# Designs tried in a protein design chat: miniprotein binders against Phosphatase IMPL1, chloroplastic (IMPL1). Part 29

Target 1, 311 residues: Phosphatase IMPL1, chloroplastic (IMPL1), of Arabidopsis thaliana (Mouse-ear cress) (q94f00)
Amino acid sequence: VLSEVSDQTRYPRIGAKTTGTISPAHLLEVVELAAKTGAEVVMEAVNKPRNITYKGLSDLVTDTDKASEAAILEVVKKNFSDHLILGEEGGIIGDSSSDYLWCIDPLDGTTNFAHGYPSFAVSVGVLYRGNPAAASVVEFVGGPMCWNTRTFSATAGGGALCNGQKIHVSKTDAVERALLITGFGYEHDDAWSTNMELFKEFTDVSRGVRRLGAAAVDMCHVALGIAESYWEYRLKPWDMAAGVLIVEEAGGAVTRMDGGKFSVFDRSVLVSNGVLHPKLLERIAPATENLKSKGIDFSLWFKPEDYHTEL
Below, E stands for the ipSAE of ESMFold2; O stands for the ipSAE of OpenDDE; V2 stands for 0.75 times the mean of E and O plus 0.25 times the DockQ between their complexes.

## First folded at step 22 (miniprotein)

Design AH4 (from AG1 with Q12E R27K; at its last look DockQ between E and O 0.72; V2 from the best seeds 0.80)
Fold by ESMFold2, look of step 22:
Structure AH4 (fold): chain B 311 residues (1-311), chain A 85 residues (1-85)
Amino acid sequence: as target 1 above (311 residues)
Amino acid sequence: SPELKEKAEELEEQARELMERAWWLDKQGDYEEALELYKEAIELLLQALRLETDPWERRYIERRIEIYMQRAERLKELIEEEKRQ
């Protein structure tokens, strides 16, 4: 019978209800221009020799990250001189009272980039009063000798695209047929240990769980329908702002890992094709509640006090 | 030339306005009308590119052309799919 049918609209939407005074089309063009401009910097860098020393690789990563960021910010400032930028330490960069806050990851997946492993991206999201309004992720694919990119984009209420083509999450309705994705931080703490157990358990009941190393890429793969879900603890706003909107606009569901309403300023995220979201939470939410009972806070975090939100 | 730079900026703004209209037509399913407006926007950006001399500004315009061309090519595919179905 129909007992496993889930209501994929059950979870609160996380995208902005409006893009404010700037049209969706205009915001979309600028986020895509910004992400592509940063990606041009990264593309130049992927063709450089990988130095044999660790210090040479570290400098390549740092230089690329900073050059990509500068290129992205130049596009943003050209178009919107009064918009705010979220800084690396969670503070606001800018002096205005603008409702627009840009969350930028100029190089998502730095370890993968350093190794030439083809799972990294440039991720640009803009919030309107705390909610994602427009997003673009430029994903690097192919790898050495075959580097290429594809561009994901979305506006709140406008749908999700990859290279201009409308995309949708998968319709897979059983965990046993799902391909899942997760990630791990470098600190081997309680959240890490809990997620290792989730990883193990889900490999037993699904088609497999991937650990690919770039949060924005993982979310775009869910939005594209080639994977069914992604979850991770301890992310930052710039890791999540673009990807979550792209998933939602592709028809997916977005929550915290405890099942609560997601904010870009939270420390955990679960995205999925929607149909599977309740089944995934049956295991993930209790594990997350246990972490919270130990004093680990995954709720609203990194929210700047001087940025107006409707959260 | 200040006159040429001002003209290029006017063309770029006009192209954005056409793109915004094309974007909404695309969302309404009016693919042929959307495609024609994207083509017009691209023509304006090509004119702006001929007037612009600063390398950064030229690359910025080129990137806009690339985005609009990708959208136009996708619309051509959708129009062809519609004819065959």
Scores: ipSAE 0.778, ipTM 0.929, lowest interface PAE 1.0, mean pLDDT 90
Fold by OpenDDE base, look of step 22:
Structure AH4 (fold): chain B 311 residues (1-311), chain A 85 residues (1-85)
Amino acid sequence: as target 1 above (311 residues)
Amino acid sequence: SPELKEKAEELEEQARELMERAWWLDKQGDYEEALELYKEAIELLLQALRLETDPWERRYIERRIEIYMQRAERLKELIEEEKRQ
């Protein structure tokens, strides 16, 4: 079996080299079960009548996030009572001595969910010693009157799947032919302004830049090969942990926006089909270095203090 | 009964062991053998489901069945593709 030496050889792999004492298959089953369980909660909520009031929408989001996270946590705890968990809503839960860290976003794309816009997901990733070992993302597609899901999953070295089918990043080798994706945080500071300029520049030279509004979805679209790249500043570990593994296992590249080695605790990410990655960095890396020179913090964040990592 | 729950849990664990073997066989390209093990694992989970009365546990088992079924269907497609080559 000629291992298709994917062009992945240019950047350090982010996936775990081993899954420790737990099999990759068992980790994969549990991340898929967890994400699916959370997604059932989200699906129930998305079909409920939405109160048009701002407060009613905010309450619906908050209640859905918490209910989805609780449902995911029940699945994880049933299987692995001693594992460490990093959730968006729940924070850090479990034994800090565990080599396994579950990064859970119970509802990525809360704004989209609130509006019924079809780009949000449940994202579950498990790290072994700080490197993604298994991942599942349940993307919500269609929209009102036609809600459906598709499920992305991956294991480190196991490949990426969408609805059980093997997926691959695109082979697009020119930015002029690429569909790109980015996101924007809620803080309109220098990082936001810098990414807005990148958005402008890439909109000018590409087939377009999408702003979909859910990081896990955006990464899965790169992994599926329907987009060539995604980048964003200041994502949390739970926003990235699943999606970055899915991209890498689909044959893509994952780095920091400065081109450095990525960890899920970084404050910038660039994912791509690998082929375009150098060309994207020609623009993105200088912009990111300029932010660093202005004193913007790019240190690791949301890393549990006692969590053992081989980064 | 506690005995039925214990038996359900035993069946779930046996199904996991088969699934793990099937997953590795799939990665090796042994699709026919992998498919058979997934079918056996599904049968064990269906037996567990018949014994389980807790609604949450039942739904948990059903989700496992759905995952294994999806993997089995992929393997059927791969086997059919290999037969056409």
Scores: ipSAE 0.886, ipTM 0.960, lowest interface PAE 0.5, mean pLDDT 94
ESMFold2 (binder alone), look of step 22: mean pLDDT 87; pTM 0.864

Design AH5 (from AG1 with W24Y E82L; at its last look DockQ between E and O 0.79; V2 from the best seeds 0.82)
Fold by ESMFold2, look of step 22:
Structure AH5 (fold): chain B 311 residues (1-311), chain A 85 residues (1-85)
Amino acid sequence: as target 1 above (311 residues)
Amino acid sequence: SPELKEKAEELQEQARELMERAWYLDRQGDYEEALELYKEAIELLLQALRLETDPWERRYIERRIEIYMQRAERLKELIEELKRQ
């Protein structure tokens, strides 16, 4: 039932070629444990009142974020005391020579979390020599009076799972039948304006474009096959590290928005079911090149100088 | 008790070793053997849980059991699905 597909649907893999000295099974268990542990903190918080002052709501978000992060790191350190953590501002936390770098978003989709809107997650990825080796995302679903979770996971070369079941991107082969997802930052700059135009253009030719508000969730929905693509400018490594591996291991494609080879340290990402990737790039890549011609920097946002990579 | 804590840690390491073998067997299509190893690993974690008194350590072990149980249940479903083919 598959139509013939040209080599244009093949893009370089972004996952690590190996998980190094730690087996895929071991690394997978720890990313799942870490993400689920952080998610328990977040689940406790979803039941707290939200009809409070703005300052109180902001404190709830900040407290939840910090507690989730602490819980996640406690699991990581219990299992791998010498692994490195990618900290705020993109620096390395830790003083070992480890090839393993953890990229953690303890609460992806903070605005949605603050409002109780059911699209947020805990996202945990670990890189081996700069490339994603294992990942887990715990997605919150349902909403007030009906909160629940589901857990996505992947290892490089090991496939992608949701709640233990193998998942695969969709087989949709026409943009006219595709459901797409994007996101927008709070800065109303040239990248924002360009993406507003892309948003409009794609709503004209697809089944719709969603703006859901949580990057890790968006990528997991592509991996699950319920959406065909997701793109966004100006994300940070912890927004992307887990989701991109999950999409790739579900059979999808991952690139920068200019079509170039993706690195977790880049500031743009396009993920898709693969077969649609070239058609999406026909519009997205020229728009991105135009931004680059204006001096907008999307490449290697911050590549830590003292972390060993194969980039 | 230091002795009970050490034994609980040993049981958890043995469970991890069985889980790693089960993971490999699953990927090779040896689902029945993988399932049996997950069951054995869960039994070891239950023994470790009975020895642990610290609430954080207990919840950590419980979480591992939950993950292994999900994998075992999926294997049971897969085995039944293959029998129906």
Scores: ipSAE 0.787, ipTM 0.931, lowest interface PAE 1.0, mean pLDDT 90
Fold by OpenDDE base, look of step 22:
Structure AH5 (fold): chain B 311 residues (1-311), chain A 85 residues (1-85)
Amino acid sequence: as target 1 above (311 residues)
Amino acid sequence: SPELKEKAEELQEQARELMERAWYLDRQGDYEEALELYKEAIELLLQALRLETDPWERRYIERRIEIYMQRAERLKELIEELKRQ
């Protein structure tokens, strides 16, 4: 198997080297089933009349998140009752002695969902000893009156797929020709301000920066080759676990925003088509190092204490 | 009946074993053999679906069928592409 020597050789691989006792095919089936099952719940909610009241929208989001997560958990528990689960809503569930950690975002892009704006997803990733082993993201596309989905999936060393077709990152080698993506958290602190300046700078030198509002979607767009990069501060493991594997398996690069080796428990991520990654780091890394110098915490977070990792 | 449910579970496990082999064959470039195993796996799941009466379990089996069908269609396309070269 001639591994297409993609430019991926420049950065440490984040994907699991092995999937342990469970086959990659079995893990892939279950992540696809789990994400699809959650996505059915979300699809039903998308088609419901939205109460125009702020409370009604908040309740709809919360109810949909919980219902999607519950549906995903049923699939995971049916297959792997002893696996550890890290969900956005449910927290840590299962046996901490498991080498397998399921990172579940039942609805990435809750604001978009609430407004009926396209670009939200169900994201399911499974880690083996802290490294992504398999992933599936079901992206919601179209919008009101034309809702549809596309499904991204990957296994470590297996390549990335969209609707069953092999996908690859773009070959764009110039920032001035790139479409970039970023996100912003809800905290308007120094990290937010720094990323706002990065957004400004990259808007000036690129074809544009999109702020889509769903990290898993944003990464999948890089993997699909319709965008060249995505970066964000303070994403949770469930926001990143699936998308980073899909990008890497599509031929992209994944690092911290300082250019360091990435884990899903990091507080910064930069994904790209690989070719642009050094050029992006020329701007992003100094900005991130400046945040560290100000005492902003970039330590690992949301890592289960008893979860064994080979990071 | 408990016996029918057990048989449905057995068929689902057999389908998984075929799927795992098919997935490996696909990665090796053995697309025709992989396609055949996915077809066989789908047939087993269809048999399981006929035995299963629980709505949740039925939908679970249907989702597995959909995944295997999508993989099978990809393989058909690859096989056709290779025949045109």
Scores: ipSAE 0.889, ipTM 0.961, lowest interface PAE 0.5, mean pLDDT 94
ESMFold2 (binder alone), look of step 22: mean pLDDT 88; pTM 0.875

## First folded at step 23 (miniprotein)

Design AI1 (from AG1 with Q28E; at its last look DockQ between E and O 0.85; V2 from the best seeds 0.84)
Fold by ESMFold2, look of step 23:
Structure AI1 (fold): chain B 311 residues (1-311), chain A 85 residues (1-85)
Amino acid sequence: as target 1 above (311 residues)
Amino acid sequence: SPELKEKAEELQEQARELMERAWWLDREGDYEEALELYKEAIELLLQALRLETDPWERRYIERRIEIYMQRAERLKELIEEEKRQ
């Protein structure tokens, strides 16, 4: 119990305190409907042949992204015509005075999708006044010849589920027994270089560090308890909004990589099973502070101009 | 048929209201009562599905049924665990 008390005392919750005028159950149903609807589009695409030209593969990825986003938007608009929507492909849509902001990644892990590598997802999160209120991630598993999905969901204060069953982060209490996950952006800048050093160092002290290629999937694996932590620099709101709530509702910890209080408009994230969070930050936080001193901007970004927040 | 579409929408709203009550009972640990309300909600959605003819609307209702069924199956499991313990 001391581990749980110490960990929970150190890190403020990031989920919304209320879902506002929309009940938690209603909001949860709609995020799951939206994510599953987008995932049906993606599932149709995974069954298409992969031995086509590179141009054909590029078009498949682009068409799938757009079709998945359109399908997700149709569900959201059917249920909430005035909500604000921030999507990777379509930008900002809706009523900027709304307290609700939907952060949509219609295909997280596009390189993996293009290759048929089984680590990609549809990620839908909704914020209430800047804080995650409900989330769903539909993960694709199995791979060619046996594609399948599993659905993660959460609402603030309601716990996290996978395929309708409550899930919880692992209880692993030593980094030496931890399986870790990270990711890298395309720019080979100081943040990238710093994370390569973190990757190298953590492989020496843990069970290993994975680089799987889908941020929402990585966070869901922490929530499921099959990995202990995930971190990455330079993520966007649609990369993070759903996964962070799912981790928190599964009993995990969520911070910026400098250890500060997380917002989905931040540019870094560290999630973990909680008990390991302070130990991970002993190395990660100083590295992140060093990046900030070199001029890497970690302030809020992609926040819609008129969107009201309590951040 | 505008009348049938209005009835299908009414049934879907009633199902949502039952699901919301089931969700709170589930959270409170009242699994048997929650399960009964999920079953009632699913029955209403099945009635709505029989009235709806538009393929998009039918798939939307089917997806709601699938979500409710998934939680209902887990509630059955939780009820059995409660009996053993």
Scores: ipSAE 0.777, ipTM 0.928, lowest interface PAE 1.0, mean pLDDT 90
Fold by OpenDDE base, look of step 23:
Structure AI1 (fold): chain B 311 residues (1-311), chain A 85 residues (1-85)
Amino acid sequence: as target 1 above (311 residues)
Amino acid sequence: SPELKEKAEELQEQARELMERAWWLDREGDYEEALELYKEAIELLLQALRLETDPWERRYIERRIEIYMQRAERLKELIEEEKRQ
C-alpha cells in the first residue's frame, strides 16, 4: 500500500483538526441534508417559467435565494438550535458562543441561475472554531431541458466525494497542460484590473482559463480533477467554506493568493491540485503583494466578532 | 399523536447512531459491516416514516433515507471491487 504521501506538507491544512463534540458523520449528514433541501427549492425555481423582464428575473433570483436559505436554516436549526449561522441573505443568526459556524450560500452563481446557464450550486460548510469541518455542495448541471445535480461532500480528514464516489485532484504538473478557473466580482477596481491581467497571462500560457461564475462550483471542479486551479479576490466566507474543504480533502492545496495561510475570512483564495501551486504563486503572489502595497484591504472580513477561532 | 411523533423521533435517533458507526467502519475499510448498519438504519427510518404524518418531517426522513441509500450503494460497489481483486 504505497501511501500516496500527497505533498500535503508544503502548505498548512485548512481543515479542522477535530469536529468537537459532534461526530464528523453527524455533521456530514446535516450539511448534506441542508444542501439537498436548498437544492430542491432551487430545482423547483429553475423549472419555473422565467419572466423575461429584468425585474421579474431579479425577483426570481431574490425569491429563490431567500426560499433556499430558509429551507437550509430549517434543517440546521432542527439539528443544532444553538449553532451560529452566517448566511448570504440572513446575516449572522444564532449563539455567538458556539464553536460551530455554518457558512451558507443558498445559491452560488445567481447570474448563471438567472440566465439558466450551467453551473450554479447550493453550498453549505460548517466550521469548527473557524476551520472547515464538513461541507456539501450541490451543483446544478446540464442546463435547460436537461437539469440534473451532482453532490460534492467532505469532512476534515475524511476525503472528498462526488455522488458518493471518492474524488481526487488532477496530477497535471505543467501550466501549459492545465485548465484553470477564475472569477470576477462586480467592483471594477484595482483588484479587478489585477485579476484581469492574471487572466490574460494565464490564458496565454495555459490550455485556457474558464470564467464560470460560481465559486463553489469552480472549487468542486478542481476537487474533481477536471480543472487544475481556481483563484479569486473578495469572496465571502459562504462562497468558500465548503469548496476549500472539498479541494483539500481531494488532495489539493488551499492558500491565500499571496501564498499565506488561508482562512475562510480572507479576501483572496487560490486552490489547486497542489503540484501546480508553486508555479501559480510565482505569478499570482507578486500581483497580490502589489495590491497590498497600494493599500487594498486584505484584512479578514465577515468574521463574527464573538466567534471563537483557532486559526 | 404525540406518542407516535416521539417514537418517530426515537427511531430517527437510533438510525443516526447506526449511521455514525457505519461511517467509521467505512473509513476503516470494514465495508460489509458498514453496509449492514446502513441497511438497518434505513429500516428504522422507514419505520419512522410510517409513523410521521407531517409533510415536512416526512420529506426530511425521505432525504435521510436517500443519503443512506447512496452511501450503501457505494459500499456495495467497493465490496464487489474487493471480490474481484
Scores: ipSAE 0.892, ipTM 0.962, lowest interface PAE 0.5, mean pLDDT 94
ESMFold2 (binder alone), look of step 23: mean pLDDT 87; pTM 0.868

Design AI2 (from AG1 with K83A R84E; at its last look DockQ between E and O 0.85; V2 from the best seeds 0.84)
Fold by ESMFold2, look of step 23:
Structure AI2 (fold): chain B 311 residues (1-311), chain A 85 residues (1-85)
Amino acid sequence: as target 1 above (311 residues)
Amino acid sequence: SPELKEKAEELQEQARELMERAWWLDRQGDYEEALELYKEAIELLLQALRLETDPWERRYIERRIEIYMQRAERLKELIEEEAEQ
């Protein structure tokens, strides 16, 4: 049974080699506290009425998103007053000379949240010199009349957990037996069209492709072993920072969609159970290279100007 | 009360130090000693909670207790699984 653990060294590791002067356990506690604190805000909102005006629903989503972010920031600042923070709603805060950058998505899957569709999350990751060091994702499950959460976490080198229990990617070794996940942005550009074709092609050769609507959730499902892979173009650092570490620490593989070494500042990601990664890249990498030949740059970096990395 | 706030902070720092040792032991598979340290850390946090009056600070400590308890419960399960082998 021990011999079936995925070998994380096949693809360049993306997690930090050290957490610096802050211990892995300390960082792990704070990412979990931060994510759970944001999730409490979101949980209070999941049972509010959604059959209100369109403006009222939009305000509910926006208010919940901002309140979750503020709650997360309060925990981070209580513990680390000088860390740099990059949030979806609040932008960049903190000391630009810090080695630590927090990537926060206070509500991943806002359309699903608005509809009450049970696939959204709070996602908190912290980078050490550009590489993920600790992560937590609080996933909302169940749906109306049945809301619940589960908490994923990881530290670089420390493994991945769900609700305190160690998790691992699946051992599925053939694409025809794989359950795959992808997502689409709202712009119907060349990347969107290419991914529609990938979606179509993979439905032909796998057990199915899901489009669930929350990147952090999708990656956690790969880490949990209930799906074999997830890919998407044009994500932001806060969409990816936590999920990629959780997949890697669960024994999975993480690359760009062209197969190159992944950074959270890249704009494409492929995660998988590892053993399927080369087979998936056989189709995904050429499609991605074709987009790059048309002038689309997936290596755009959203890092703060003064944030020093070892990338 | 500044004196009670300082004591509550000291207890929380001591709990973190125990948790860090427990985390390391947990990673090494030393589940019984890790569990004992988590229990001790939780007891310190409970003491800190009794001293704290600010609602936000109280909820913060409660959340730490919940996290430590969740891992402690999993450690109990792992210990039982090893004993059944």
Scores: ipSAE 0.775, ipTM 0.928, lowest interface PAE 1.0, mean pLDDT 90
Fold by OpenDDE base, look of step 23:
Structure AI2 (fold): chain B 311 residues (1-311), chain A 85 residues (1-85)
Amino acid sequence: as target 1 above (311 residues)
Amino acid sequence: SPELKEKAEELQEQARELMERAWWLDRQGDYEEALELYKEAIELLLQALRLETDPWERRYIERRIEIYMQRAERLKELIEEEAEQ
């Protein structure tokens, strides 16, 4: 009986080894409460009439983002007044001496939200000493006339759930059979151009590459097993913190796009079903190393200066 | 009254303690015992909700109830699946 060395051992785990003094169950409850609370704000906004001028649409996005973040922060502060928070809009809030860092995206996929295009999310992840400990992503699905949500959640070593049901990455072992996902930032530089070439190459050899427009959603789709991989350059910690844990706990692999050990403070991410990860790296890693050789910055970013990490 | 608020907070903390135990039991495959603890936790939260008058705190308690109800429903499904095997 050849022990199937589970492909899970090939890449370093990104999840926290411990949740510290707070139980995984307590962290999970609060991340789920926080994400759900933000999602209620977003749901109220998504049902508002969008016959708005471009300015009014931008204002609606900004107001919804801020209101969602404020609602999430209220839940976090109620439970953990001393925890450090890294929000998209609020920046760094709290005690830098805390081992816990909340990474909050109150509205992932703002363009999708603005257009009423399905697939945007509220994303809440909590790190223990720089490693994801618990996560919740509330995905908005359906679209106009049929808005609904599904909730992804995970704890480090606890598995991944969708609407309370255990989820797993796909078993697809060939790129030719895979549905892949990527994203693009707003800076149309060498990193953007490189990812456009990767998009072209993978579109040629796979069943297709989706450009959905919400990083946390894209990762959750990999965790759910409806897509085989997602990669993107220059995501921020709040874009990734929840989704990477959910993928790993669904049995997937998480690395940098160069194949190195991933931190939520990295400027590249590759998540996959694990099985395809080496084949994806055969193409993605050389492209990423070429960017490094051109002097593109891949150093850690958005890491709070005084935040203690075991990276 | 301050006393009613304090009692509502106490009930919420008791519900959390039960939830934490239930979560570990679920991970161990003790689904029936986990389900019972989630039911008890929900009852405590319902009691807290009766004492709470602040609209935000009420909605916070309701969201906790919804999370525990979802977890309880999953456990019922798992128990049913095990009984069919």
Scores: ipSAE 0.889, ipTM 0.961, lowest interface PAE 0.5, mean pLDDT 94
ESMFold2 (binder alone), look of step 23: mean pLDDT 87; pTM 0.863

